# Designs tried in a protein design chat: VHH binders against q9vm92r272to629. Part 9

Target 1, 358 residues: q9vm92r272to629
Amino acid sequence: LEERMAFIEDYQQTQARSLLLYVREHQPAELISENGTIFSTTLDFALGKVKKMVRHAEHYSLDDARIKPPTPAEIVENQTFMVQSTDVLKSNAKFKVSEKVMAEYARLAGLYLDQIESLRPDYRWDGSRNLWILKPGYQSRGIGIVIRSSLDDILQWTSNNQNKKYIVQKYIERPLLIYRTKFDIRQYMLLTITDTKVSIWTYRDCYLRFSSQEFTMDDLRESIHLTNNSVQKRYKNKTNRDSRLPKNNMWSLDQFKNYLRIMGAPDGSWSKTYNGFKQNLVAVVMASLDETELLQNAFELYGCDFMLDEHYNPILIEINSTPDLSPSTEITARICPMVLKDCIRVVVDLPKNPTAAT

## First folded at step 1 (VHH)

Design d14 (framework vhh_8ghr_2)
Fold by ESMFold2-Fast, scan of step 1:
Structure d14 (fold): chain B 358 residues (1-358), chain A 127 residues (1-127)
Amino acid sequence: as target 1 above (358 residues)
Amino acid sequence: EVQLVESGGGLVQPGGSLRLSCAASGFTFSSSYAIGWVRRAPGKGEELVARISGSGGSTSYADSVKGRFTISADISKNTAYLQMNSLRVEDTAVYYCAKDLTGYSYWPESDSYFDYWGQGTLVTVSS
């Protein structure tokens, strides 16, 4: 119930940002009509929501104690906003305001979005669609994953599939693309737990996985949006896909580094990305540790999936505790056995010979 | 276009009272914004003295005016008020009505959250 309430709040905040992103990204003349059915109060509501979010993000958590809960009138206004904003975002409804007024709202939308995105960098990955990805709680290698935009559909889906314990996450609508195609990066992580310490080992090599089709938000098919090889190997690559992309839908790290060089990425972009992988994984592991488990002398191999933003900052999308080590391409046939060999060196040999992990 | 028009300022003796009015046009009072009264004394910075949600449900005040000033809103008249009692020489300032785009009455430390300002009304407290 508490999770449900928190999700509904996140969905509503995302709707306000989605409307402002939509306004920012369209010409004022495209957003208005003499016969428009949407009024400026809808934009005022969205701006108000985002200003509240900016205030929360700027100030210490004590500021939350000073914010009062909504009145019955404010609840009604929120319901009206959800209906009106959905008509704009999903049905192309037009605003009944002048072009000058709309231009001013577009300017304010840009200002407030810039403010919240500077304080919440993760919000830069959001688009105007308010999309959510629903994943079954069991390791499925992409099976059973769905993308939904409707609050009612999301709540109904999770209720109808209670036995699968779905995880609901905001869909990343603005990832870095390579030749207009979505990819993720598989990064292996070994976690070792001894009676004296926890150690996190990130494998020095990784690989990229591409979707079979060019990226578009107009079509939510898994062949476009799910980069997992178990999903993508079922699809043929589209003929309109850039011919520089591999037929087997994977790139080695060396191929990615070569791409960064050719595209003129700043020197050190890969080092920045890799250090970001480490920072994200350390944060997740440390947040998840139970001190009692430190006494077990255990190890676990994880497959970690990342996307990148336009500045080559990593976005962690998934950690798999039972990663697929199948040799599906020449790249995985090379990397997976080496990962397993290095795990043995770290877990078995390092306690007896300190140089074994080198 | 959005307009905020202040009225009710003037000269008053210490201990007296004034009621400032802020008539809004170009938008309707709703929870999508707050209305604040900000003052600027000669040679001093700006101070947010009172704030109310556009729905009229929540208020906040600066410590310097708490217990003496009361902010209110008449939604049907689209007008906000600042009732100023027990006025002191230190209350002498130009008072501005300002529209903020937040839906809740809470205290911002930055005036950058007020997107529209009136022209101001002068309040002079002197013998």
Scores: ipSAE 0.000, ipTM 0.139, lowest interface PAE 22.7, mean pLDDT 76

Design d15 (framework vhh_8ghr_2)
Fold by ESMFold2-Fast, scan of step 1:
Structure d15 (fold): chain B 358 residues (1-358), chain A 129 residues (1-129)
Amino acid sequence: as target 1 above (358 residues)
Amino acid sequence: EVQLVESGGGLVQPGGSLRLSCAASGFTFSSSYAIGWVRRAPGKGEELVARISPSGGSTSYADSVKGRFTISADISKNTAYLQMNSLRVEDTAVYYCAASQYDLPYSEWGTYESDYDYWGQGTLVTVSS
């Protein structure tokens, strides 16, 4: 119950940020009409909600906040805001305010968004569409990943899958693109378990996987938005896709490093990215140790999927406990056998050394 | 707080010897860390001269220093060493101790900045008369 209430609150907070982001990103004259149907009270509500988020983030993590049931009056107010903000964001409804008043709201929207984004840098990955990705837990199988924008659709989906493990995550609307195309990075991780210690190892090589089509938010098809190989192998590359992208939809790490050099990325961008992979994975493993039943004197290989933001910060998407090691391209034919052989070096040829620092 | 502190640098004549030390604090070499010595001379790029794997005790050296330099680590003292013999004028450089979490390697020899997670402050070695 608390999980459902927490999600509804998160969705509503994201809607308020989405409206302010939309206002920030458009000229005031584009947002108003003499025949407008949306009033300044909708903007006041969104600003108030974001200001409350800023206040809470300054004192403790928003994720640590306990959600209380809303009063009947608060339910009505939230419902009214959702209807009106959705009309703006999805139906291009206009505000009935003067251009000068709209310009002031745009200024305040920018100010409040800057404040919350300084406290929550991950919010910079969000666009104005309030999109969510729904997927089964990373250990479950048989169900594909879907993207939903409607609160009712999301709640219905989770109700239909209540007996299954599922994950609801905010969709990353502003990932780094290469030649206008979405990609992710497959990074292998090895866990080794001894009688007293768990050690985390990250493979020093990786590869990129590209979508078969140019990225657009106007179309939510899986061929554009889901970069995993099980989805993308079903689609042919579109003719208008940049010809510099590989026909097999993969780049080696060396090809990515060459791209960074050509595009003039700052020195150390890859080093920053790789160190970020390690930090993210160590944090996830350490957080799960008390909840995870681990077989002693064993090892487990994981395939980890990352996206990057525009500053080359990694965004962990998924950890797969049954990674595909098939030689699907020349890149995977090279890397996957080496990953398997190098596991022997860590487990058999070298002492089982603890790497964990609390 | 993680820190690597080098010592033992200085001025030496050609043919002489120096031993560099690298003391680690905030982490232990008995963990899964590979240790390297990287040097940088004015007008030259960075060169990895020696590397040791703490888990296997395996060592590797750049061709320019093979037979002259020896890398070692004392886990009980949490200190790594670079013994430099038969020094040449071209060995003049700032020497850095670097440590990286031991990952499953693809590259046999780490030559990239991304291969090392922690760096010392550097110690100057001058070989001249």
Scores: ipSAE 0.000, ipTM 0.191, lowest interface PAE 10.4, mean pLDDT 77

Design d16 (framework vhh_8ghr_2)
Fold by ESMFold2-Fast, scan of step 1:
Formats: C-alpha cells, sequence, structure tokens
Structure d16 (fold): chain B 358 residues (1-358), chain A 125 residues (1-125)
C-alpha cells in the first residue's frame, strides 16, 4: 500500500490476465456478437501485457529495477483497456469479431496464460473478477479485513485507513471447495534458535476450518469468505449448507484424508500437500531470516493458514505469530494442548536430554 | 550415551550399488526420532540425502538422489539403511548417519542432534 504506483501496475496486470481467463473459459460463439462493442485491440492489449509479464518473470528482479513511469500514450492505452475489459467482465459486453478470429484469441490466451502460470504458480488461483483482500498490517483474527474489486475503492480504503498500514493481496478466487464450501487448513510451525542455528519444525497434525455458508462470488460477506473460527463462530450454519459438513465447522486431518479417499483423490495427495506446506514455509522463513533480529535460545510458535487448489497444491495465505490455541471445538481441544506439550519437549526437554532416554 | 555407527562404504564403479548401515545404540527407534543420511564431498557443503522416521513410516529424499537411493529402518535391529543404486561420480562423499528428535514435529532444516563418525563412498572407474 505504501507503493501506490506498484499496486496500480499489479491491478492492471491482473485485469489483463482476468480478461484472458474469461476468454479461455468461454466458447468463442458466446463471446461475440454482430452488434458487439469490444474490438480485437482490447485482446491485443491484454496479450501484450501478459507477454511482458512473462519476460519479467523469466528475468525476475533484474527487470523490476528498471521500472519507469508510463508515457502519456501508455496512460491513455491503459485507461481504454480498463474501460473496455471491465465492460466485458462485469457487463457481459461482446466482441465484434468473427468466431474464427475469436477462437484464435482463445488459443493465444491459453498459450500465454499457461506460460505465465508455469513461471508464477500463484496465478493459477486467480479468476476473472480481479478481487483483492485488504488486511490490517497487525494480527487481527479477521477484524478489519475487506474484499474489494474496484481500483478506486481500494485506493480510497487504504487512503482512509493509513494508520493501520493495510496490506493489499490478490484474493484467491479458485480455491478447492469441499461440498461447495470454503475452508482453510491450520498448520503449526515452530521456529527455534540455538546460538547461531535456526531450526524450523512443522507439527504433523492439522485441522480444517469451514465457512458457515456455501461459497459464492456473488456475495463478499465475511461469513462466506473468512474461515477464521473467531469470525465463523458468530454465524449460524445455513440450512441449505451440505449436511456432510460439521456443525462445529472443523475437520480433523483424518476426516480430510477420508474425504480424499471418498472423492477418489490420487494416492499420496495428502503427502504431496504436506510436503508443499514444508516447502512454502522453508522458503518464507529463509527469505525473512535475520540472525541479528532473533534472540538466541528462543522459540516462536506460528499458526500457518493454507488453502488448496484443485490439484491439492497448498496456497499459503497467512502466518500468525500469535495463534489461537483455545479449545474452541473437540478438534482444537485435542490438538492445541499436544502442540504446546510437544513444543515444550522440543524447547526444554531436548537441550537437557539430547538422548531422549531420560 | 547415544552412538550411531556407519558401515558399508567403499569403492564402486559408476552405475554400481552400495548399501550403508547405521547401527544405533543408547536409544530405541520410535516415532519421536528421525534418522537421516547427510553427505559431505571434499570442498563442498553438507547435503541431507535422505531421512526416515524412527517408526519407519515416512521418508524424504534430496532431488539429486530421488529414484536412485532408498532409506529404510529395521526397528527390531535398531538399524537404518541407505540403499544406493545407479551411483555416479558426484555421489563421492563421506556419508554420515544422524539423529533428530522432534516428537510430533517434522524438522525442515539440517538440524541433527547426534552424528556418526562417517563412512567414505568413492565412485570411480
Amino acid sequence: as target 1 above (358 residues)
Amino acid sequence: EVQLVESGGGLVQPGGSLRLSCAASGFTFSSSYAIGWVRRAPGKGEELVARISGSGGSTSYADSVKGRFTISADISKNTAYLQMNSLRVEDTAVYYCARTEGYQYDILTGYEDYWGQGTLVTVSS
């Protein structure tokens, strides 16, 4: 948020990808009309934008160091693209091109999206709505979090709330759903410091947290989109929600493994997911690690929140330095005391009894 | 007193196989421990090659050895093994057996609380 220009560029790049996703997901005949008001130049602009993103992703931080302000001509082109693409995405405006030409644009859209998504795996989670989640910079347990789709609304919100140092993140529009309901997975991570050595640990058990209502992009209410138990416990589960979901809005890992079996997930899907948690967390810790900032002979317990994509790949959404360890359900009443007990064993007992034979 | 004693190293030609053994004493294999194989080639840093839970239930491997190396544990003999197939010149290193204790936590870094003395593996024509 402190770099307004960088965010505007990210928003515009996401709009280009959103348009190409929309084109890829619809049949050419559905996108065109003899009375269409959108021309091929809008698609050419989106393709050019994504092609530039592919070049940047292939060269990462080297090209980022050379970002320059847009020219007046580029500003006009961006504004025209935003108006035209928004008409397509929000008002179902049609293209005035032949079906054959539209089919070629759909092919190119698929090609360019596949290329950028292979370089930026996080882009696979995006839909065509260009939604952003705004979070206060401090730990809040869901308080003050909002979802916005309009660039002007986002900029206005952050301007009106500068004292809270809001973080703006792309909303994950295509998470895996269970029985049409959004969930996240709470994974505990322990960080221990001994002299100059940092050790990272993940707890072998975890749990899922469900929204109280079925997932829909037509309604951005927190009861649908924020899976935190402190948010969800305020809401009664809707009567038309799938009855196979738990009334307490949590599943144990064993219940999730059973779901994977019933749904015919490939063997090893959970092992793949858990290994992905480990890889994500190691990358984040290594990127943020500063020996001078960490106390020697100390530890920190983190609650890490993940969503999954359709292939059971993990999506890290948040790391909480003050995780809720309260016994809010039968599942947390079992897991949280064990997380704490084993944390004490790692931090206190291991240094005193390194043989573990005491 | 915890001790880990490696054996089975030696000279082998490229494409050959070796099986390393790690005999543990002073503790019993259980789900509270992980046993890993770490190697160090001359002039290079340490690489965690493979790890197995002390219960024998879960394993992990470095990308450089996946499909070629297999780690296993015999709980009754309190011994871990590293079966190395399709050996390459770049596998030449001193191989160390190491123990990590994490209870219900999986270690993600190269922290190991006890190490063996190491066994030399040389892959040369």
Scores: ipSAE 0.081, ipTM 0.496, lowest interface PAE 3.7, mean pLDDT 79

Design d2 (framework vhh_8ghr_2)
Fold by ESMFold2-Fast, scan of step 1:
Structure d2 (fold): chain B 358 residues (1-358), chain A 127 residues (1-127)
Amino acid sequence: as target 1 above (358 residues)
Amino acid sequence: EVQLVESGGGLVQPGGSLRLSCAASGFTFSDSYAIGWVRRAPGKGEELVARISPSGGSTSYADSVKGRFTISADISKNTAYLQMNSLRVEDTAVYYCAASTYEGDYWLSDESQYDYWGQGTLVTVSS
C-alpha cells in the first residue's frame, strides 16, 4: 500500500523531530546519566534524518511522488532508532554522554529544527509526543475518533477497521490555548459551480468551540482533546476550568475579538487569521478540482474546522460536507439560520459581473 | 432604486494622476460592508484593485497598484474615491465602483462578489 509506506515514513520523520524537540526543550544535565543507556548514535540518526528532510524541502520536485520501499538495512536502522528514541521520550531514559557533548547536541537540534520549520511552518505545531489522530472516513462530528502514539497500534487499528477507511493525521500538540483550554473554530465555506466558473465563498462570521477540561498532554481523553460539540456535550465542565470560559463551550467571533484585544494581540490579528482561512480553503479546493467531473450549476456548503498557532496562523483540521446546522447553543441558533439564508442570496440574488445597464 | 455613478475618468499621460469618484444613491455607504474598485482592460479579465470597509476604514490593494493608488470614502457625501498616482499605460481600463450592501454577516470569495455595480468610467493612459 503506497499510503501505508508514506505514513510509516512520515511517522519515522516525526519521531526524529520529536527527539530533537525533547532535547532542545530540556537542560543538558537533565538528559544525561553515568548509567545512561542511550548513546550519541541515536542523536546522530535523528539529526541526519532531519537534515535529509531539509534537503528534500529545499529541492522538492514533481518528478516522482511515490515513496520508495526501504531497504532491509534501513528497516533495521529505523527500528533501532524507534526503540531507543521511544525509551527517551516515554520512559525517561538517559544519554550516556558528557554534559558538554549533550549541550552541543541541543544546539544542533535547535539549528536543524529552525531550518526545517522555516521551510515547513506546519512543523511548528508539533510537540515531542509523535501523536496521531485517526478519523473514520464515513463519520463526522468527533464520533469514532481516536488518538494513538504507537506505530504498531495505528497500523493495527487501521487494519482492524478497514471497512471504515480511517484517515490518519498528525495531532496538533502546540495549538493556541485560551485560558489553558483547547478550542477550534467553525468556519463555513460555500462552493458554487456555474457553466464556466468555480467560486469559493467564506462566511464572515464564525464561532469557537472549547473543550470541557484544561489542556494537558498527560491524558489523551477525548474530553480534553476533541473540541467538537457532539463530543463535548457528553461531558461536564471541570470545576478547575477557568470561570471566564462559557458554560455552553462556545464563543462568538465578537467574544474572541474581545479576548484578542484584552490579551494585547497585534492590530489586524483577526484579519490575518481570516485571510489565512481563505487561502487554506482556496488551496484545498483548487487541488481537488477535476475539470472533467465538475457538475454544472451546483452549490455545496461545507463546515471547516481550524485551530490557531501562537501567532494566530490557521491550522486546517477538517472539512465536513454535511455540516451540523442544528441550534445546539445560543450561538449556533443565531449563526446557522443566517448561513442558510445567505446561501440563498449568493446562489439566487448576487450578480456575477458588472451590468452595463446599471 | 440603487445606483452607483462613477466620474473622473479620462485621458492622462504616463506618470500622471487621476481621481475617480463614485456617488451612491438609493442607499448609503454606511449600510455597506465593502466598497471596491474593479477594472477591466481589453482582452484581460477583471481585477479588484482596491477595497475599503466604510465602517472600519480598513483598506486593501492589488499588488499591481500598491503604493500608487489610494481608496477612501466620505460617508457624509455618500461618495467613494480612488486616487491614482504614477499612472502607467497598463492601468488603461474601464474602472467600476462596486458595493456590498448585505445585512449582517457577509459572504466573500477570493473572486470578489458585490451586490451593486456602477456602469464604469474609462481611464486611458497614453502619451
Scores: ipSAE 0.005, ipTM 0.209, lowest interface PAE 11.9, mean pLDDT 79

Design d3 (framework vhh_8ghr_2)
Fold by ESMFold2-Fast, scan of step 1:
Structure d3 (fold): chain B 358 residues (1-358), chain A 126 residues (1-126)
Amino acid sequence: as target 1 above (358 residues)
Amino acid sequence: EVQLVESGGGLVQPGGSLRLSCAASGFTFSSSYAIGWVRRAPGKGEELVARISPSGGSTSYADSVKGRFTISADISKNTAYLQMNSLRVEDTAVYYCVRDTEYGDYWGESYYFDYWGQGTLVTVSS
């Protein structure tokens, strides 16, 4: 129940941000009509919701974070907002306000979004669709993953699939695309634990995995939105897909660096991206250390999946504790055996013995 | 086929100098690969002594050799160099030329590389 209430609150807050983002990204004249069916009260509600989020984020304390059930009046207000905002976002309904009034709402939307995005940088990855990804909590690898936009559909799906331990996460609607195609980056991480310290090793090489067809939000099929090779190998590449992308749907790191050079990416973009991988992975490992039992002289190999934003900042998507090391392409046939070989070198060959044998 | 071939090792007295060379084949220094020098003495682990970016734009050194060793690269000759000055007995080791990606190094206390040279012995003794 607590998790259900928390999700409903997150969904409603995301809807308010989605509406304001939509308003910020369109010209006022495009949003209004003399025959419009949506009134300024819908915008007032969204602004009020985001303003409360800003206040909460500024004064937030984990010790004070408790979700109270909404009052009947609040339920009605939220339901009315959801209906009206959905008509705007999904049915192109227009506001019945003047262009001058709409321009002022667009200005306020920009201000409030800038404020919350400064406090919550992850919100910059959201679009106006309020999309959520539903995936199995165990051995995801792309199997059984679905994308949903409707609150009722999401709640029904999770209720029908309680025995499968599904995870509900916000979908990243604004990833960096290469030649209009979605990709992710597989980065290997080795975690070693001794009696004196925990060490995190990020592998020197990585690879990109591409979707089999061009990115579009109008079609939520897994062949567009799930870049895992276990999903993508089931699909043929579409003929309208950019011919510069590889038929095997993978790029080496060298190919990606060459792409950055050709596209005129800022100097140091890859360095920034790689340092971001390290920062994200340290944060996750450190957060997990208090929750796990650590075995002395243990090691674990992880496959870490990242997407990038338009500024080449990494977005950690998932960490897989049972990474697929099979040679599925020429790139993985080269990299995966080397990862395994280097794990042995780190664990067996590198450590200095502090004392002579006995 | 990628190969790294070291030369210039030998016996030198404390306070002396040696210059190591690493000739690379099968790739170019302009292809986003860094070149490093790793040394290993009997009974000790590996130490990354010096590293240079493909363009020669950035260099790094271990604290143990900083101010005494200088790494450089000649991109036109596809060859990297390690100039070692004011050599000490503790610099005695097998020195390996290694290839690494500039920003794909192992995060931690040690570096691992995809290609290593055969190694060249440097002995600092009287």
Scores: ipSAE 0.005, ipTM 0.165, lowest interface PAE 10.3, mean pLDDT 78

Design d4 (framework vhh_8ghr_2)
Fold by ESMFold2-Fast, scan of step 1:
Structure d4 (fold): chain B 358 residues (1-358), chain A 126 residues (1-126)
Amino acid sequence: as target 1 above (358 residues)
Amino acid sequence: EVQLVESGGGLVQPGGSLRLSCAASGFTFSSSYAIGWVRRAPGKGEELVARISGSGGSTSYADSVKGRFTISADISKNTAYLQMNSLRVEDTAVYYCAAEDYLGSTWYEPSRYDYWGQGTLVTVSS
């Protein structure tokens, strides 16, 4: 119940930001009509919602403030807003305001979005579609993953598939693309538990996985949106796909670094990305640890999936407890055996001095 | 010889502020080092409260101090800082500066630190 309520709030906040993004990204004349059915009160509501988010983000940083449950009146206002904003975003409904008034709303939308994005850099990944990805808790290779935009569809799907423990995540609508193609990064993490201590290790090497087709939000097919090799190897690469992309749909870290150099990325972009991987993984592990369930002298290898934003900030997508280590490409044939060998070195090297009794 | 020297601890009233400093010698803050602040209160375990990487200056904080503490580093002075605002009685602890050299290994362990300072006492009391 609590998770469901938190998701509904997140979905509604995302809808307000989606409307403001849409307004900011269109010319005022394109958004209005004399026969328009959407009034300025819808824009006022979205601006007010984002302004509250700014205030709460600032207060969370300072006082650990939380958003309180909505009042009955606020529930009605949210429902009205959802209907009207959805008509704009999905049905291209027009505002009944003057062009000058719409231009002012576009200016304010830009200001408020810049403000919240400075406090929540992760919001820069969002587009105007309010799109969510739903993943079954026990399948990690692209099987059973669906993409949904409707709140009712999402709630119905998770209710109908309760036994699969679906995880609901905001879909990254504005990821960094390479030659107009979606990719993710497989990053390995080793968790070791020795005596009473937990250690988190991040592997120094990684690889990129590409979709078989150019990225588009107009088509939600898995061949475009799911970069897992188990999914992508079922699809032939499209002929209009950039020929510089690999036929096996993977790049090594060295190939990615070469791409960054060629494209003129700022010095230190990879170092920034890698440090972000470390921070995200530490935060997730620390949040998920159950002290009463810690196994002594244990270790576990995880495959972690990241995307990047336009500033090379990492976006954690998934952590897989049973990562595929098969030599599916020339790249995985090289890196996976090295990861396994290095895991043994870490585990063997830890007790170099006299240990507790035999 | 790698050395970390903390300073800036002391007695403050609830709601007050303190800034801790950690001066490093024997190595240079660069992309190969990360600095953390770890505290230990009487009767409680160790808690990593803040961390900053030498590469890009990425920061992270424990939930107990988020929004109140700020970690920073001045590479030219080879010094890291912990700005502590809105101090509470429960922030009373010995605060340790710790540095992690994450080069020279095939694995990087972000939760483990290689070098430690002597600790500085922070007491929040009226």
Scores: ipSAE 0.016, ipTM 0.309, lowest interface PAE 7.0, mean pLDDT 78

Design d5 (framework vhh_8ghr_2)
Fold by ESMFold2-Fast, scan of step 1:
Formats: structure tokens, sequence, C-alpha cells
Structure d5 (fold): chain B 358 residues (1-358), chain A 129 residues (1-129)
């Protein structure tokens, strides 16, 4: 119940940000009509919602952070906002305001979005569609994953599939694309606990996985949006897909570095990305270790999946505790055995022969 | 079949120079593999002298050889080199070329290490009269 209430609040906050983002990204004249059916009160509601989010992010208090059940009046206000904002975002409904008034709302939208995005950098890769990805709690290979935009659909799906313990996450609508195609990066991480020390090991090599067709938000098919090899190997690459992309839908790190060079990325872009992987993984591991029992002389291998933003900052999308180590391409045939050998070296050989770690 | 073949060892006087070569076959040099030089002197343990990621050009050296030894790689020839200058008697050892992979850690002891999965047969370097 608490999780349901928290999700509903997150969904409604995301809808408000989505509307303001849409307003910021369009010219005022494109948003208005003399026959418009949406009034300024819808924009006032969205601005108020985001302004409240900014206050809570800047000046956290325990009372303000707690999610309280909405009052009947608040339920009605939220329902009205959801209907009106959805008409704008999905049906191209127009505002019944002057161009000057619309321009002022666009200015305010920009200011409030800039404020919340400075406090929540993860909001910078959100689009205006309010999409969510739903994953079964025990599936590691993309099976059973769905993308939904409707609050009612999401709530009904999770209620009807309680046995599978679905995890609901905001979908990243604005990832970096390579040749108009979505990708993620598989990064291996070994966690070891020896004596009194916890060590987080990241393998210096990684690989990219591509979607079988060009990215578009107008079509939510798994062949476009789920880059898992278990999903993508079921699909043929589309005829209009860029021919520079590999037929096996994987790039080595060397191929990615070559792409960065060809595209004129700043020197050190990969080093920045890799350092970001380490920072993200250390933060997640250290936070989780404070909450769990730790066994000495333990180890666990994780497959970590990242996307990148336009500035090559990593976006951690998943940590998989049962990573697929089977050879599916020449790249994985090379990398996966080495990851396993290195795990043996760290866990078995390092305590007996420190020079093995040099 | 992955093979690493060392050459260029021999007898040299203190203060002299030698260049060791490591010819690789069965795989192509890339940023995915580190190539390292590991030495072992009689009665002493193994020491990683230098390592390189051939495509990236990133290198590291043991403190004992910094400023004297230079590691390099020629991708077109699939060969790595260790240029050894200002040689000392204590540099006397069997030098092994090895292929490895690097892990980086950032908790308690930030650093990096390389695990080697294929080794050459070794080449003897003797620094004496």
Amino acid sequence: as target 1 above (358 residues)
Amino acid sequence: EVQLVESGGGLVQPGGSLRLSCAASGFTFSSSYAIGWVRRAPGKGEELVARIYPSGGSTSYADSVKGRFTISADISKNTAYLQMNSLRVEDTAVYYCARGSEYVYTSDEEGSYTYFDYWGQGTLVTVSS
C-alpha cells in the first residue's frame, strides 16, 4: 500500500514535469488556439506541483517527506489535472490563452524545470510521455518486461501479477543514440568481502548491445526499446537500420572508442564514462551494505546495465545478480570466460599469491 | 591457439641497454587486453615490470624501473616491446611476456590490478660482466 501510494505520487509528479517540458519545448503560438479547450489553471497546477518538489528537494524535513493520503478535494484536483494534461500531451489539445500569457508560462516552466533538474539530474533524460517500464522481480533476461503509459494500466498490471512481484521504474525516454539506435552497456562488477574490507571490482572491458531497429517513441515494441540480447536475438535487423551497426547487435569497447573518435567526442569522454560507472556502483553498493547482513569471505558477480546521456554521463538501469555468461557473440565468447577467470583469481588466488593481482 | 614468444634477451654490461620483443599469435592486440612484462630473478618472487593496453596506449611501470624502461606495442605487427635502458645487476631475471585483463577497485584500497591468462616461455636477461 505504501509502495502504491508512493508510485501514484511519483506518476503524478512526472505528469506535471511532462506537461511543463512539453510547454518549454514548443513555441507559444503552437500551443494555443482561439478554440482551445485547456485553460491556464492546468498550467498553474503543474507549476505548483513542480515548485513543491523543488522546495522538498532543497529543504528536506521528515514531516514534508512523508506521503500522506490525499484529501477528497485533492483527489478531484489531481483527476482533473490528469485528464486535461493527457489531452494536451496525447491528443494535441490547445490552450485557450493569449500568446503573451503562454510565453510567460513557457518562461516559468523553464525556470522551475531547471531548478528541479539541478537537484534531480536523473530528470534530464525524461521526456514528456510519462512512460514506465515494468519488470518481473525474478527475471534477468528481459522476459515479461512491459512498457506502459497509463496509471490505470500500470496499477491493474501489478495487481493482476502480484505473484511475479513486478518492479516499476521510470522509462528513460531520452538516451544517447548511436546511428539513431538505442543501446546499453554491459559492465561486470565483482563484490568481495574479505576480513574487514569490502572491495568493488569493475572489469576494465565492457560491451554495447544494440536494438534491432531505429529508436522511436511512437512505437513501444520490445524490438525497439529492450536491448537485452535474449530479446533482440529473436528479431531480424530492419532494412532501414544504419549499416554501420553490427549484424550481431554488439560492439566491443574498442569499437565504441572508435565511434567516439569519429564523432569528435571530447578527449577523455570514455574515462569520464568509466569513472561514472565506478561512482554509481560504489554509491549503490555502499548504500545497500548498510542495510544488509555481510558474510566475510563472500563474493558475488553482477552484470550492470548502463545507458548514457548526451554528455556521456552513465545512467544505471539495472544490476543483475545472475548475469548471462554464455557465449552469444565473438565479443561475449571472449569477455565472459575472462570475467570468470578473474573472479577465481580475486577470490581464490589473491589471498594466496598477491602478485596475481598486480 | 594463443601464443606469446619472447626474444631479445642476453648478456649485457651494467649501464647497457636491451630491447625485448613479444610476438603474439592467436589473437589481435586491442584495448580489451593488457600486455605485461613480468620478471623473476633466482630466489626472488615475481614482479610486474610494465604493462600496456596496445590500442589505448595506457602504460604502467613498477617503481624499480620507472624512467629506465619503456613498454610499447606495434598493432600492425601484433608485437609488444620492452626497451630497457641503464640496466643494473639487480635487473638480472627471466622476463616473461603475458596477456591479461584489468580490474579496477575503488573501496578501501583504490587501485587496479591485472590478471594474466597466457604466458610466454620467458627470456633470460643477465646484467654482469
Scores: ipSAE 0.000, ipTM 0.246, lowest interface PAE 11.3, mean pLDDT 79

Design d6 (framework vhh_8ghr_2)
Fold by ESMFold2-Fast, scan of step 1:
Structure d6 (fold): chain B 358 residues (1-358), chain A 127 residues (1-127)
Amino acid sequence: as target 1 above (358 residues)
Amino acid sequence: EVQLVESGGGLVQPGGSLRLSCAASGFTFSDSYAIGWVRRAPGKGEELVARISGSGGSTSYADSVKGRFTISADISKNTAYLQMNSLRVEDTAVYYCAAYDTSGYTEYGEQYSLDYWGQGTLVTVSS
């Protein structure tokens, strides 16, 4: 119940940011019409909401620490805003304002978005669609994952699928693309737990997985948006897909490094990306440590999935405790047996407690 | 022998500020170590709130504290700091300093060892 209220708040805040992103990213003349049905009050509401988010991120009162129940007036204002903003974002409704006035709103939208994004860098991965990804909480193997944009649809889906304990997460709408195609990066992590020590090992090799179709937000099909092998193996590559992409939908790390070189990425982009993988994984492991986990000698292999932003910063999307080690391509046929072999070497052969000299 | 000592915790009102300090004894912060601040609230798991890399001074923060907390380290004083601004009730937790060794490199990958934890310092944010 508390989780439901928190999600509704997140959804409404995301809608305000979505509208401002849409305004920032279109020419003023494209947003307006003499017969427009959307008024400047809708933009004023979105700006006010984002300005409040900025203030809450910088300073807050005691009351701001928890979700406040909205007043009746605020409920009405939010409902009106949701209807009007949805008409803009999903039905291309136009604003009935002058081009000069719209240009000023675009400028203000940019300023306010820059402010909130400086405080919440993860917001830079969001687009204007307010999309959410819903994942079953148990043993899905990629099955049952859906993408939804409607608040009512999301709430109804989770209500109708209570037995699956769905997790609702913001969909990353602006990932880095390669030749206009979505990809993720599979990175293996070995966690070892000895009497009083937790050690995290990242395998130095990784691979990229591509969607079978070019990326588009106009179509929410699995074949475009879900890079999981269990999903993608059902689909053939489309003929209009860039011919430089592999037919088996995987790249080795060497192929990715070559791509970065050819595209003129800054020197050290891969080192930055890999260091980011390590940083994200250490953070997740430390956040999930329990005292009882340190009482047994154990090890666990994880498959970690990352996407990248336009600056080659990694975005951790999933950690899988039962990673697929099947030889689905020549790349996985090479890497997966080596990962398993090296796990044995780490646990059996390599020093478990290297001397930490400073 | 090897010890991390946290200080600077206390009771503060919402919107207030605190600076936590982590002094290392028995070893020296260097390029092979990363330093982090982990917090644990009653009934919740542990959260890594801030981290600084010894190799380049690169910093990272949990989304819950970005823009409000700043991590820094003075290598010459062998001390790390966490400056906490605009404190919220949900920041109430025991804060631990952790140092982890990033020097374990092999042909099989990199190793991080998480065995240098401090005793913790309590931060309570309330009116």
Scores: ipSAE 0.006, ipTM 0.328, lowest interface PAE 9.4, mean pLDDT 78

